# Designs tried in a protein design chat: VH-VL binders against LON peptidase N-terminal domain and RING finger protein 1 (LONRF1). Part 19

Target 1, 211 residues: LON peptidase N-terminal domain and RING finger protein 1 (LONRF1), of Homo sapiens (Human) (q17rb8r558to768)
Amino acid sequence: TAELSHLTKNVPIFVCTMAYPTVPCPLHVFEPRYRLMIRRSIQTGTKQFGMCVSDTQNSFADYGCMLQIRNVHFLPDGRSVVDTVGGKRFRVLKRGMKDGYCTADIEYLEDVKVENEDEIKNLRELHDLVYSQACSWFQNLRDRFRSQILQHFGSMPEREENLQAAPNGPAWCWWLLAVLPVDPRYQLSVLSMKSLKERLTKIQHILTYFS
Key: E = the ipSAE of ESMFold2; O = the ipSAE of ESMFold2 at other seeds; V2 = 0.75 times the mean of E and O plus 0.25 times the DockQ between their complexes.

## First folded at step 6 (VH-VL; framework fv_umesolerbart)

Design d_l16y (from c_k10r with light chain N32Y; at its last look DockQ between E and O 0.66; V2 from the best seeds 0.00; counts 0 for: pae O 2.7 > 2)
Fold by ESMFold2, look of step 6:
Structure d_l16y (fold): chain C 211 residues (1-211), chain A 123 residues (1-123), chain B 107 residues (1-107)
Amino acid sequence: as target 1 above (211 residues)
Amino acid sequence: EVQLVESGGDLVQPGGSLRLSCAASGFTFSSYSMNWVRQAPGKGLEWVSFISSSGSTIYYADSVKGRFTISRDNAKKSLYLQMTSLRAEDTAVYYCAREGYTSGGRTEWFDPWGQGTLVTVSS
Amino acid sequence: EIVMTQSPATLSVSPGERATLSCRASQSVSSYLAWYQQKPGQAPRRLIYGASTRATGIPARFSGSGSGTEFTLTISSLQSEDFAIYYCQQYNNWPLTFGGGTKVEIK
C-alpha cells in the first residue's frame, strides 16, 4: 500500500537501463518479478515505476528516472512489450525489496534556475551553440544510423523558447544524451546534474569527442 | 559565505515544547536536503532528522520519532524543528546541517554545519 | 541500525608525527563514509567524504582509506591545529550514524 499512497516511498524500481526525461523507453518484460511489478502499476492506476541502471556495489545506481507507462502489449508466450516514456529524474535515498523486485525511497530532482540577467544571456548563448553542434552531428551521421535513431527515439525535440521553463531543462538535451554512444558513467553524472550550464557543457564535450 | 544560523534553544522543563529555527544564506536553499544533528554536553554526535529539498521525504531517529517534527520553508530559506514531550536526554546542542555536494554520488554527509543552539531539559 | 566504532578513544601524538584513526562499521557501508573534525567550542567541520575524497579546502595531510567495514583516517605530519576530536559517519543506511569519536591530543 505504500506504493499507492506515496510516489516517493517504496517506489518500484526496474533495474535495467538508463532512462531520461521525455525519452521513450520501450521494454521487453519476461521475468516474473517485473511482470508482477508492471501489473501492479497498471492495476493501481499509478502506471509509473522507476528505472535505474545496475550498480555492482549497490544493486542499482543512486540516480534514475521515472517511467510512465503509455501502453502494454501482452504476447502469447507470456512476455510483455511495455511502451514507456521518461518522466521525473530522482535520487535514491533508501533501498528496499518487495516480492523479488527492488524498491526505493526517492527525491525528485529539478534544475536550479538562473536568475541573473547576464548569466541567463550566457546560458542562452551556450545553449544555442550546443544545440547547433547537436544538429550538425545528427545530420552528419550515416543514413543508416540516423534512420535507426528516428525509428527508436523519434526526431530531436525542437528548441524551447524558455530554456528554464521545464523542471528538467530542454527536452532535446535528454534526447541527445539517450542517442549518443557514451559511457554510462557520463550518462549517470549528467542525469544527476541540476545545472543546465553543466549539462550543456558536458554535452558539448561529448559532441566534440565524436566529431 | 554559506551560513546556517540556529536559534530557539532554551531551558525547558521535562514534557515541555520548543521550536528551533535555522536561517540559511549564501546558497540555493531549495536545492538542498537539510538535517538536524545534536550533541549532548561532553558526548558524541547523533543524527536527529532529515528533510528532502522539497520537503516530500522526511526521516527521524527512533529516539525522537513521534515527538519531533522537522519542516522547512523554502521561500523564507528556513529549517525548523518542533520538539514536544521533551526529556532530559534531549539536552544537547542542536546543529542545523546541509547535505554535502557530490556529482553523481550520495550526498548524506554534512557540509556545512551551523554553530548550534543549546537546548537544556531539566526540572 | 549500523553501529560505528572508533578506536582508539584517545590518541596521543607529537606534532610532525603520523596519526592513524580507525573506524569500524557493524555491517558494510561500501564507501559511504565521512570524517569530521571538531575543536572545542566549535561545530564539526567536514574533512573527507566517500571514504577517501578530501572536501574542498582540506589539506593534503588528511587522507582517508577503506571500504566495507574498516576505515582509516590518516593525518601525515600532524600540525598544532589538528589536535581535535574526529568523528566518522556512515551514510549507507538510515539512520545516519556516527562513531563515538577519537580525541587526538598532544603527547
Scores: ipSAE 0.552, ipTM 0.820, lowest interface PAE 2.6, mean pLDDT 90
Fold by ESMFold2 at other seeds, look of step 6:
Structure d_l16y (fold): chain C 211 residues (1-211), chain A 123 residues (1-123), chain B 107 residues (1-107)
Amino acid sequence: as target 1 above (211 residues)
Amino acid sequence: EVQLVESGGDLVQPGGSLRLSCAASGFTFSSYSMNWVRQAPGKGLEWVSFISSSGSTIYYADSVKGRFTISRDNAKKSLYLQMTSLRAEDTAVYYCAREGYTSGGRTEWFDPWGQGTLVTVSS
Amino acid sequence: EIVMTQSPATLSVSPGERATLSCRASQSVSSYLAWYQQKPGQAPRRLIYGASTRATGIPARFSGSGSGTEFTLTISSLQSEDFAIYYCQQYNNWPLTFGGGTKVEIK
């Protein structure tokens, strides 16, 4: 196992919204501090920054997601349109500030792989059941809501052959969490999970509330 | 089931060096941040050092900074503390401690602790 | 650093009675406060995290309360196995710090 991370100290943090692995996160940026932060990311070649929601007890939540910059477009009025996609999840270890924007020392999160063949079989069965429930929920949405989701987030990602190939688990799980109107506390709880079984179980319970 | 077993504690002279080890079992070691905590005989607890699950982030107490080096080997499921320039005040039982679990919250509390290994620094 | 102060240093309590232990932080630690129990010759054992959440397997007679700078560990109906030293620990800021301990002994 090659354990590599190239950005874990004084990571620049955009404090705004919940971001998820693999999910697009388009941003409109006007504040000088965040324009500076993004320009530094491009100039240094990292093309990444962390996204965290605000927190009542602290300046930002204890968990977040790295955003990978795909494109930056400068508008005539001084705003920037920043196209990003969610990357690795992280836990905040220590908070800081730099030139008006937040920073953090972080620890990246990855799912723990299940090795037992019986457990893998049970995981596959649970996955297929919850995926089917998610598909059913999406198909039964009112046309207006379904169209808005498709425009903003795209289609639900297809099920994956190897459930444990990606460090963050199946992409459809994150897509679903992004489109569901779920309380931020539940969103942070799921973001923090390193067990695909726990994540699927939680998603199943959430879908029960919405069906 | 979850176990942490420290070793390497010994009697050493001031200025000497020791390497402590902690063998982990019963959990996915590479998924947890680890700590060393010490307790001088008859005294309270003092946090010594932290290392993140990947090893990329390390913190030290001021009392040991520059003298102690924490490290881990995730393949061997082992945590280490290399101690140098030892002083009498470093005499303590040294505990290996795993970070706690909190769904969506901070995890810098300790669960479980090892049984400890005694380091004695005297001439 | 955040200084954690426990009081009293020693608490003499009869079995079956209520024990109340105090822990004060030099600045706010929000709810990021843990409690540990340590018996002679043993490693500490976690009791409470998040100021008030009992860890798995901890009896209901142990309860924690408080937020900010003032925290309390309460043992309702003290049992013979509860005579030990109790430590609080904050995990809001680095370095992580412990209180000096409260020894709970038989009156």
Scores: ipSAE 0.559, ipTM 0.834, lowest interface PAE 2.7, mean pLDDT 90
ESMFold2 (binder alone), look of step 6: mean pLDDT 92; pTM 0.943

Design d_s7p (from c_k10r with heavy chain S103P; at its last look DockQ between E and O 0.89; V2 from the best seeds 0.00; counts 0 for: pae O 2.1 > 2)
Fold by ESMFold2, look of step 6:
Structure d_s7p (fold): chain C 211 residues (1-211), chain A 123 residues (1-123), chain B 107 residues (1-107)
Amino acid sequence: as target 1 above (211 residues)
Amino acid sequence: EVQLVESGGDLVQPGGSLRLSCAASGFTFSSYSMNWVRQAPGKGLEWVSFISSSGSTIYYADSVKGRFTISRDNAKKSLYLQMTSLRAEDTAVYYCAREGYTPGGRTEWFDPWGQGTLVTVSS
Amino acid sequence: EIVMTQSPATLSVSPGERATLSCRASQSVSSNLAWYQQKPGQAPRRLIYGASTRATGIPARFSGSGSGTEFTLTISSLQSEDFAIYYCQQYNNWPLTFGGGTKVEIK
């Protein structure tokens, strides 16, 4: 429901890896605290929790992504296999703890839409250029790396007709960030951006370095 | 281009009520968290209240908890501060302030500020 | 609550000279510190965020440094428009708090 999808206070936080909108994030959960956290999210009907990378100064990063639970399978050895997909991006406002796992008050992030017709045209031109660079990079990967990416993340999402239809911008941008071997600091910076232009520009810079 | 304009400051008696407004223009108001900050005459700055971009999270300074209510109307691009049980120490210029934009970092710095509206509480 | 202490309260400086303003936090605020300039009858204007990042449109003569509990705002080659009150603000923890200000005045 709408209420369940707009969780913003005392949001349960899994501290592990970087997650991105639309990108699958399969998890193997064995720690009792995270098993409890996931069970609660199912029982309350929210079926989601936040994912943040760790941070030495704050326990976890100031930005993250909600993971939406698709399936949970309990294994005899005590592990849970949790199938998730990235949802909304968020900023951490305040940190907390509950029964051994982290929590946060959060604010969801969305891209600011460009309304000016000339700016939309420039954005489309930049998008098409960076998309071509991304495709080139992926096709020029050594076969074993490309196969690993395809197996774990699937194919690069296709170009979208309306660049600004989704609140987080084009899905291929997030897929690319998930597969690129980039420092978490750059990943967090891009995750936090509210401008598709800024995100595309940063992605272009990253691709140029690896090209 | 980006502007914040406060209004509603007035002279009121102790125990009175007053509602401040802040009109925003030149940016996507619904995408930014907003704050009220006040400054007593001849004194420094004091943060008063915070409201997240959706309005779902609100924080208050201890000095105003239970007496002031922050709210926003994203359709009207407006921020409000409903003040009740006003005291002499609430006398100040009240500024609305937009949260800063800091990719990858914390954003609770203020850019821009409005011009301020004066609230005077005296008998 | 994190107490921000600014020193000196007043700094007398000649035009063209260097001004150095200090801000201390009662506990670490990492680099989550901002500086503002305020002239009489005006709203504060942001100068620096992230302890050292100059906001858009701020002249290069303004620079910030520091992290943790000790921070400095430096104004090189002071201009006539720089005589004002300067405030630091931490945004590491709630509630957000400001220093008491440093008035920079003409010597």
Scores: ipSAE 0.678, ipTM 0.866, lowest interface PAE 1.8, mean pLDDT 91
Fold by ESMFold2 at other seeds, look of step 6:
Structure d_s7p (fold): chain C 211 residues (1-211), chain A 123 residues (1-123), chain B 107 residues (1-107)
Amino acid sequence: as target 1 above (211 residues)
Amino acid sequence: EVQLVESGGDLVQPGGSLRLSCAASGFTFSSYSMNWVRQAPGKGLEWVSFISSSGSTIYYADSVKGRFTISRDNAKKSLYLQMTSLRAEDTAVYYCAREGYTPGGRTEWFDPWGQGTLVTVSS
Amino acid sequence: EIVMTQSPATLSVSPGERATLSCRASQSVSSNLAWYQQKPGQAPRRLIYGASTRATGIPARFSGSGSGTEFTLTISSLQSEDFAIYYCQQYNNWPLTFGGGTKVEIK
């Protein structure tokens, strides 16, 4: 089989929802095509597949996130409960099909690090402002909504000392995008960004809308 | 400033081989997919080859498939085109081109282009 | 393979006038269409991507429109530096393909 650490060609694609780096994505798999896809992923040892939302023009979106399989539980009714977590973000280069499920050639995405000292300072200031806005938004939610988020997604990830250490930037950004009821086009745009400054700016705009 | 500089163009006999290089500067080379595009004298533009940012996905135009090999060295910020079994119709200026950046959209448009290097295949 | 057809092959226009260049795709390319300008002895310069988005530093007199199979580049009030060859390029499908070009000449 191919290299397990850098899958980029004919990657199996689950077409369903938005997924984000570091965010859990539990799945209930009913459809025969996806049951086959999951079984193959386990049997080959790759234990990964791409997740993309549907698209009216191209069957699925041009951007997605790899899901890493943590556990699979087979139910008596024929469903599979698949525990996954988001890994690397990707761009779709070319679409394909295999046995009823979609495939893609992909390119992984990582943030481009800012090296200029003044730009790093500005980035930290922006980050701290937007993080505080996110915390305030979450704290000011009605108890029922906050409980639903905690139950489904867990708590907001703690802030990270080195904003640029992770290739996808701070985990709290992705958690926030997963819990906010935003338009999928905004979500795809942010998923595709290689600039933490761009991502934080867009998140700030979203938070201001919900303030 | 983002710059791409091609080199290695030369006069070569039919059936010969030649390696083109493209030196990149002013941007994070490893974050961008790269392309070769050629233009025969007095003719239009023809896409030749694509290589993804990591080098793991490669596409070729049918006209060069099996004869040309694209590669990259991200540590050296360099793109290469190894050409073999050269033909008269491969005579062209060869451009190195970086893919664009389009959040949420497709990125296979080109910015910037290098100034090109001339390959002439003649006996 | 998607064939890109540009018309006319040559367009004669007086300085200060409007030029309209056409690009047709053999099948839909959505809005995944770019325009380039090329002068003799020079590399192409990008003008437009996404069918209608001007690249950074491109003057407002350049505008792109269209989607699907029919696309137009419009140059209002032509200046002396605008007399060149213009190419369209689709990036919806592999292989990437260019039109044959439209040469914009002084009338």
Scores: ipSAE 0.638, ipTM 0.857, lowest interface PAE 2.1, mean pLDDT 91
ESMFold2 (binder alone), look of step 6: mean pLDDT 92; pTM 0.943

Design d_t6d (from c_k10r with heavy chain T102D; at its last look DockQ between E and O 0.82; V2 from the best seeds 0.00; counts 0 for: pae E 4.8 > 2)
Fold by ESMFold2 at other seeds, look of step 6:
Structure d_t6d (fold): chain C 211 residues (1-211), chain A 123 residues (1-123), chain B 107 residues (1-107)
Amino acid sequence: as target 1 above (211 residues)
Amino acid sequence: EVQLVESGGDLVQPGGSLRLSCAASGFTFSSYSMNWVRQAPGKGLEWVSFISSSGSTIYYADSVKGRFTISRDNAKKSLYLQMTSLRAEDTAVYYCAREGYDSGGRTEWFDPWGQGTLVTVSS
Amino acid sequence: EIVMTQSPATLSVSPGERATLSCRASQSVSSNLAWYQQKPGQAPRRLIYGASTRATGIPARFSGSGSGTEFTLTISSLQSEDFAIYYCQQYNNWPLTFGGGTKVEIK
């Protein structure tokens, strides 16, 4: 019960891979510490835990994404098959440990809305350009790779009418970052951004590199 | 122009109370964590308290725990420090400070700082 | 609590010369270190964050280096406006802590 009331304090952290808002993150869990962590999240009703990549100077990166548990299967051989999807992005305020797994005090991140009408127009133009570049990149992939992406991640999310309605920005940006073979430093940098313009600009640079 | 303006500093007796305010402008206040930092006359800087952007996470320096309460009102773009049980060693200029920004890094450095407000605790 | 120790306490330097300021942490702070400049009667101004990243609007003559426990601020060619007190601050661990300051004076 105490764990349910601390959605931002002592949040359990799975240290493994990069996760993104709205993107599925299926997990195959062997380690007893993470199996315990997941069981606790279900028992307390929170059904969430944070996902962060490892860090060589700290135990895990300063930014991550909450995973929402959609389904879990505890197998007799000690494995857990966990179906999750990315939720809110966060930054780490304070690191901790509990029974062998990492914890953190966190703060959730949201995009800062652009209010100036000229800036909104420029943002829409940039968005549509970069979205078109992403679609072109995806359509130019070899059929095998495109099919693998579709099977694992699904279709690219449709462009959204209001670019700034969602607190994490357009879902297609996160989908694209999940499927692109990008440098880890770009992945973490984009996850941490609160500016949709900066995110789109970085994505554009990444797409240009792969073209 | 990003601006932080503190107010509420005054001369008070030991054991007294004060409420400091910090008015923010020129940025989206609700998107940034905020801090109070103090500086005793002729001395160095001491971090006092932190409050996250939503107000959900709060930290205090040990020297002020139980006596000071940080709060914020995002609708009014204001940060507050309620001080009680004031002591002579609390005499300082109190600065309001916004957290920094760093893509992929920690942000608990300070930019900008307000001009400060002087709190004097003496009998 | 991480203790930040600055040296020297006072540094006398002629205009146009190089100033080197040291900051030592009692335990590793990774690269989570900032430098501030403070002139009399003014609030501190940030110079460097992330140990080595120059903040917006800070002249190229200011540079930071180091990681872990030992850090340096270098001012390559002192200008008249650079005579001030400089503080380091770690933001790796709570509580956030500052060094005692280095006063840079005209020789």
Scores: ipSAE 0.577, ipTM 0.836, lowest interface PAE 2.5, mean pLDDT 90
Fold by ESMFold2, look of step 6:
Structure d_t6d (fold): chain C 211 residues (1-211), chain A 123 residues (1-123), chain B 107 residues (1-107)
Amino acid sequence: as target 1 above (211 residues)
Amino acid sequence: EVQLVESGGDLVQPGGSLRLSCAASGFTFSSYSMNWVRQAPGKGLEWVSFISSSGSTIYYADSVKGRFTISRDNAKKSLYLQMTSLRAEDTAVYYCAREGYDSGGRTEWFDPWGQGTLVTVSS
Amino acid sequence: EIVMTQSPATLSVSPGERATLSCRASQSVSSNLAWYQQKPGQAPRRLIYGASTRATGIPARFSGSGSGTEFTLTISSLQSEDFAIYYCQQYNNWPLTFGGGTKVEIK
C-alpha cells in the first residue's frame, strides 16, 4: 500500500508559502502544473506534497513542511481548492524538476529529545512560561484580530502533558508561528530547529517584541 | 561529549574487501545524516558517501559507486562502509563525519569528524 | 561535478601578519561553502560555513567572504597555531567537493 511509503526521493514541492506541522494550509491553486502534481499525489495514494517558500538564489528554500491532503475540489473555473494540514518538517538535500513543478530529495527533521532530569525540568518551566505569554498575547489582541485568527486558524491548541511525545514538539508553538506577523526568513529559521528549548526561546523573543 | 570512532582499517590486497565501522556517542545518532570522507596519504580530502538519518537516501562519489556500500544501524548508533573490489587508489585515511547542526543554516558541512582509520591497498 | 580550485598551493607567512586564501568554484555555489583547517595527524576542523559564518569557538581573526564562484578566507593576525592546511568545500551540489588545499607555513 502506497499510503505506508516514506516519501524522501523526488518529493513533489509546491513553492508558495510557509507551512507548519499540525497547522491547516488551505490552498487555491490555478496553475495546471500544480493541479497535475496534486492529482498525482492523490492517484498514487500518498496524498502528500512538500511546501517551501521561494529563495532568491535557489528556486526554493532549504527547509519545508509536508502537507497532507484532506480534501480537493477541481472547480469549473480552473481553480483547485485544496484542504491540507502540515505534517513532517524536512530539509532539502537535492533539487529537481518534473513536468514544470519542483521536486526534492529530502530528509525529515525531528526534535532531539532531552533525557536529563534537570534539563527536562528546565524545559517544562520554560514551556509553561512561554505558553502563558502566548495565551496572554492572544487574549489581549483587539477583538477584530482575534476573530480573524479564530476564523482562519482555529483556537490555540491546548498545552500538552508530554512535551516531547510529538516529533515536532508541542502543536501550539507551530500555531503561534503561523499566526504571528513575522518575517518568513525568521519563520524558516524556527522551522529548521531540532531543539524545543531553542524554539521556545525564539518564540519568547518574538512575543516580547510584540508586547 | 560528541564522539565518532572509526575502526576496521587494515592492509588488504587489490580486489579485496573490507568493512569499516563508526561508533557514535554523545548525540542522538538517528537524528543526523552521516558521511564518509577519505584522504590519501599526503593528499587532499575527498567526499566518499552520504546516508540520510533514516537511511533512505544515499549518495556516492563516482570513484566508489558500485564498489562501496554505506549503511547505518540507528539502534546500535553505528555507521558502516562496506568496501569491495578495492584498488590501490582507495588507500587513504577514512573519516566518518556527522552533518553539522545550525538553526536555519545549511548542514552539508561536517562537524564533528572521527579520528580516522587507515586503509592500505597493496599487493 | 563542481571543481573547487584553491590558490596559492602554499603560502609562506610570518606570525602576526595577514594571510589571504582564495577558493574558486567552476560554477556558482551560492553561499554554500565551508572552510576547514587540518593539522598533521589530525582530522579537519570546521572554521567557516555559509561562506562567512564562523563556527562556534573559532577565533575572530578568521573571516570568510564571497559568494557565487569566488571565496576568500582571511586570517588577520596569524598565530603560531594557525600554520596548517586549509580546505574549502562546496555543499551546493552533489557530489560534495573540496578544494586541493592551501598550506600555510611559517616564513
Scores: ipSAE 0.313, ipTM 0.748, lowest interface PAE 4.8, mean pLDDT 89
ESMFold2 (binder alone), look of step 6: mean pLDDT 93; pTM 0.947

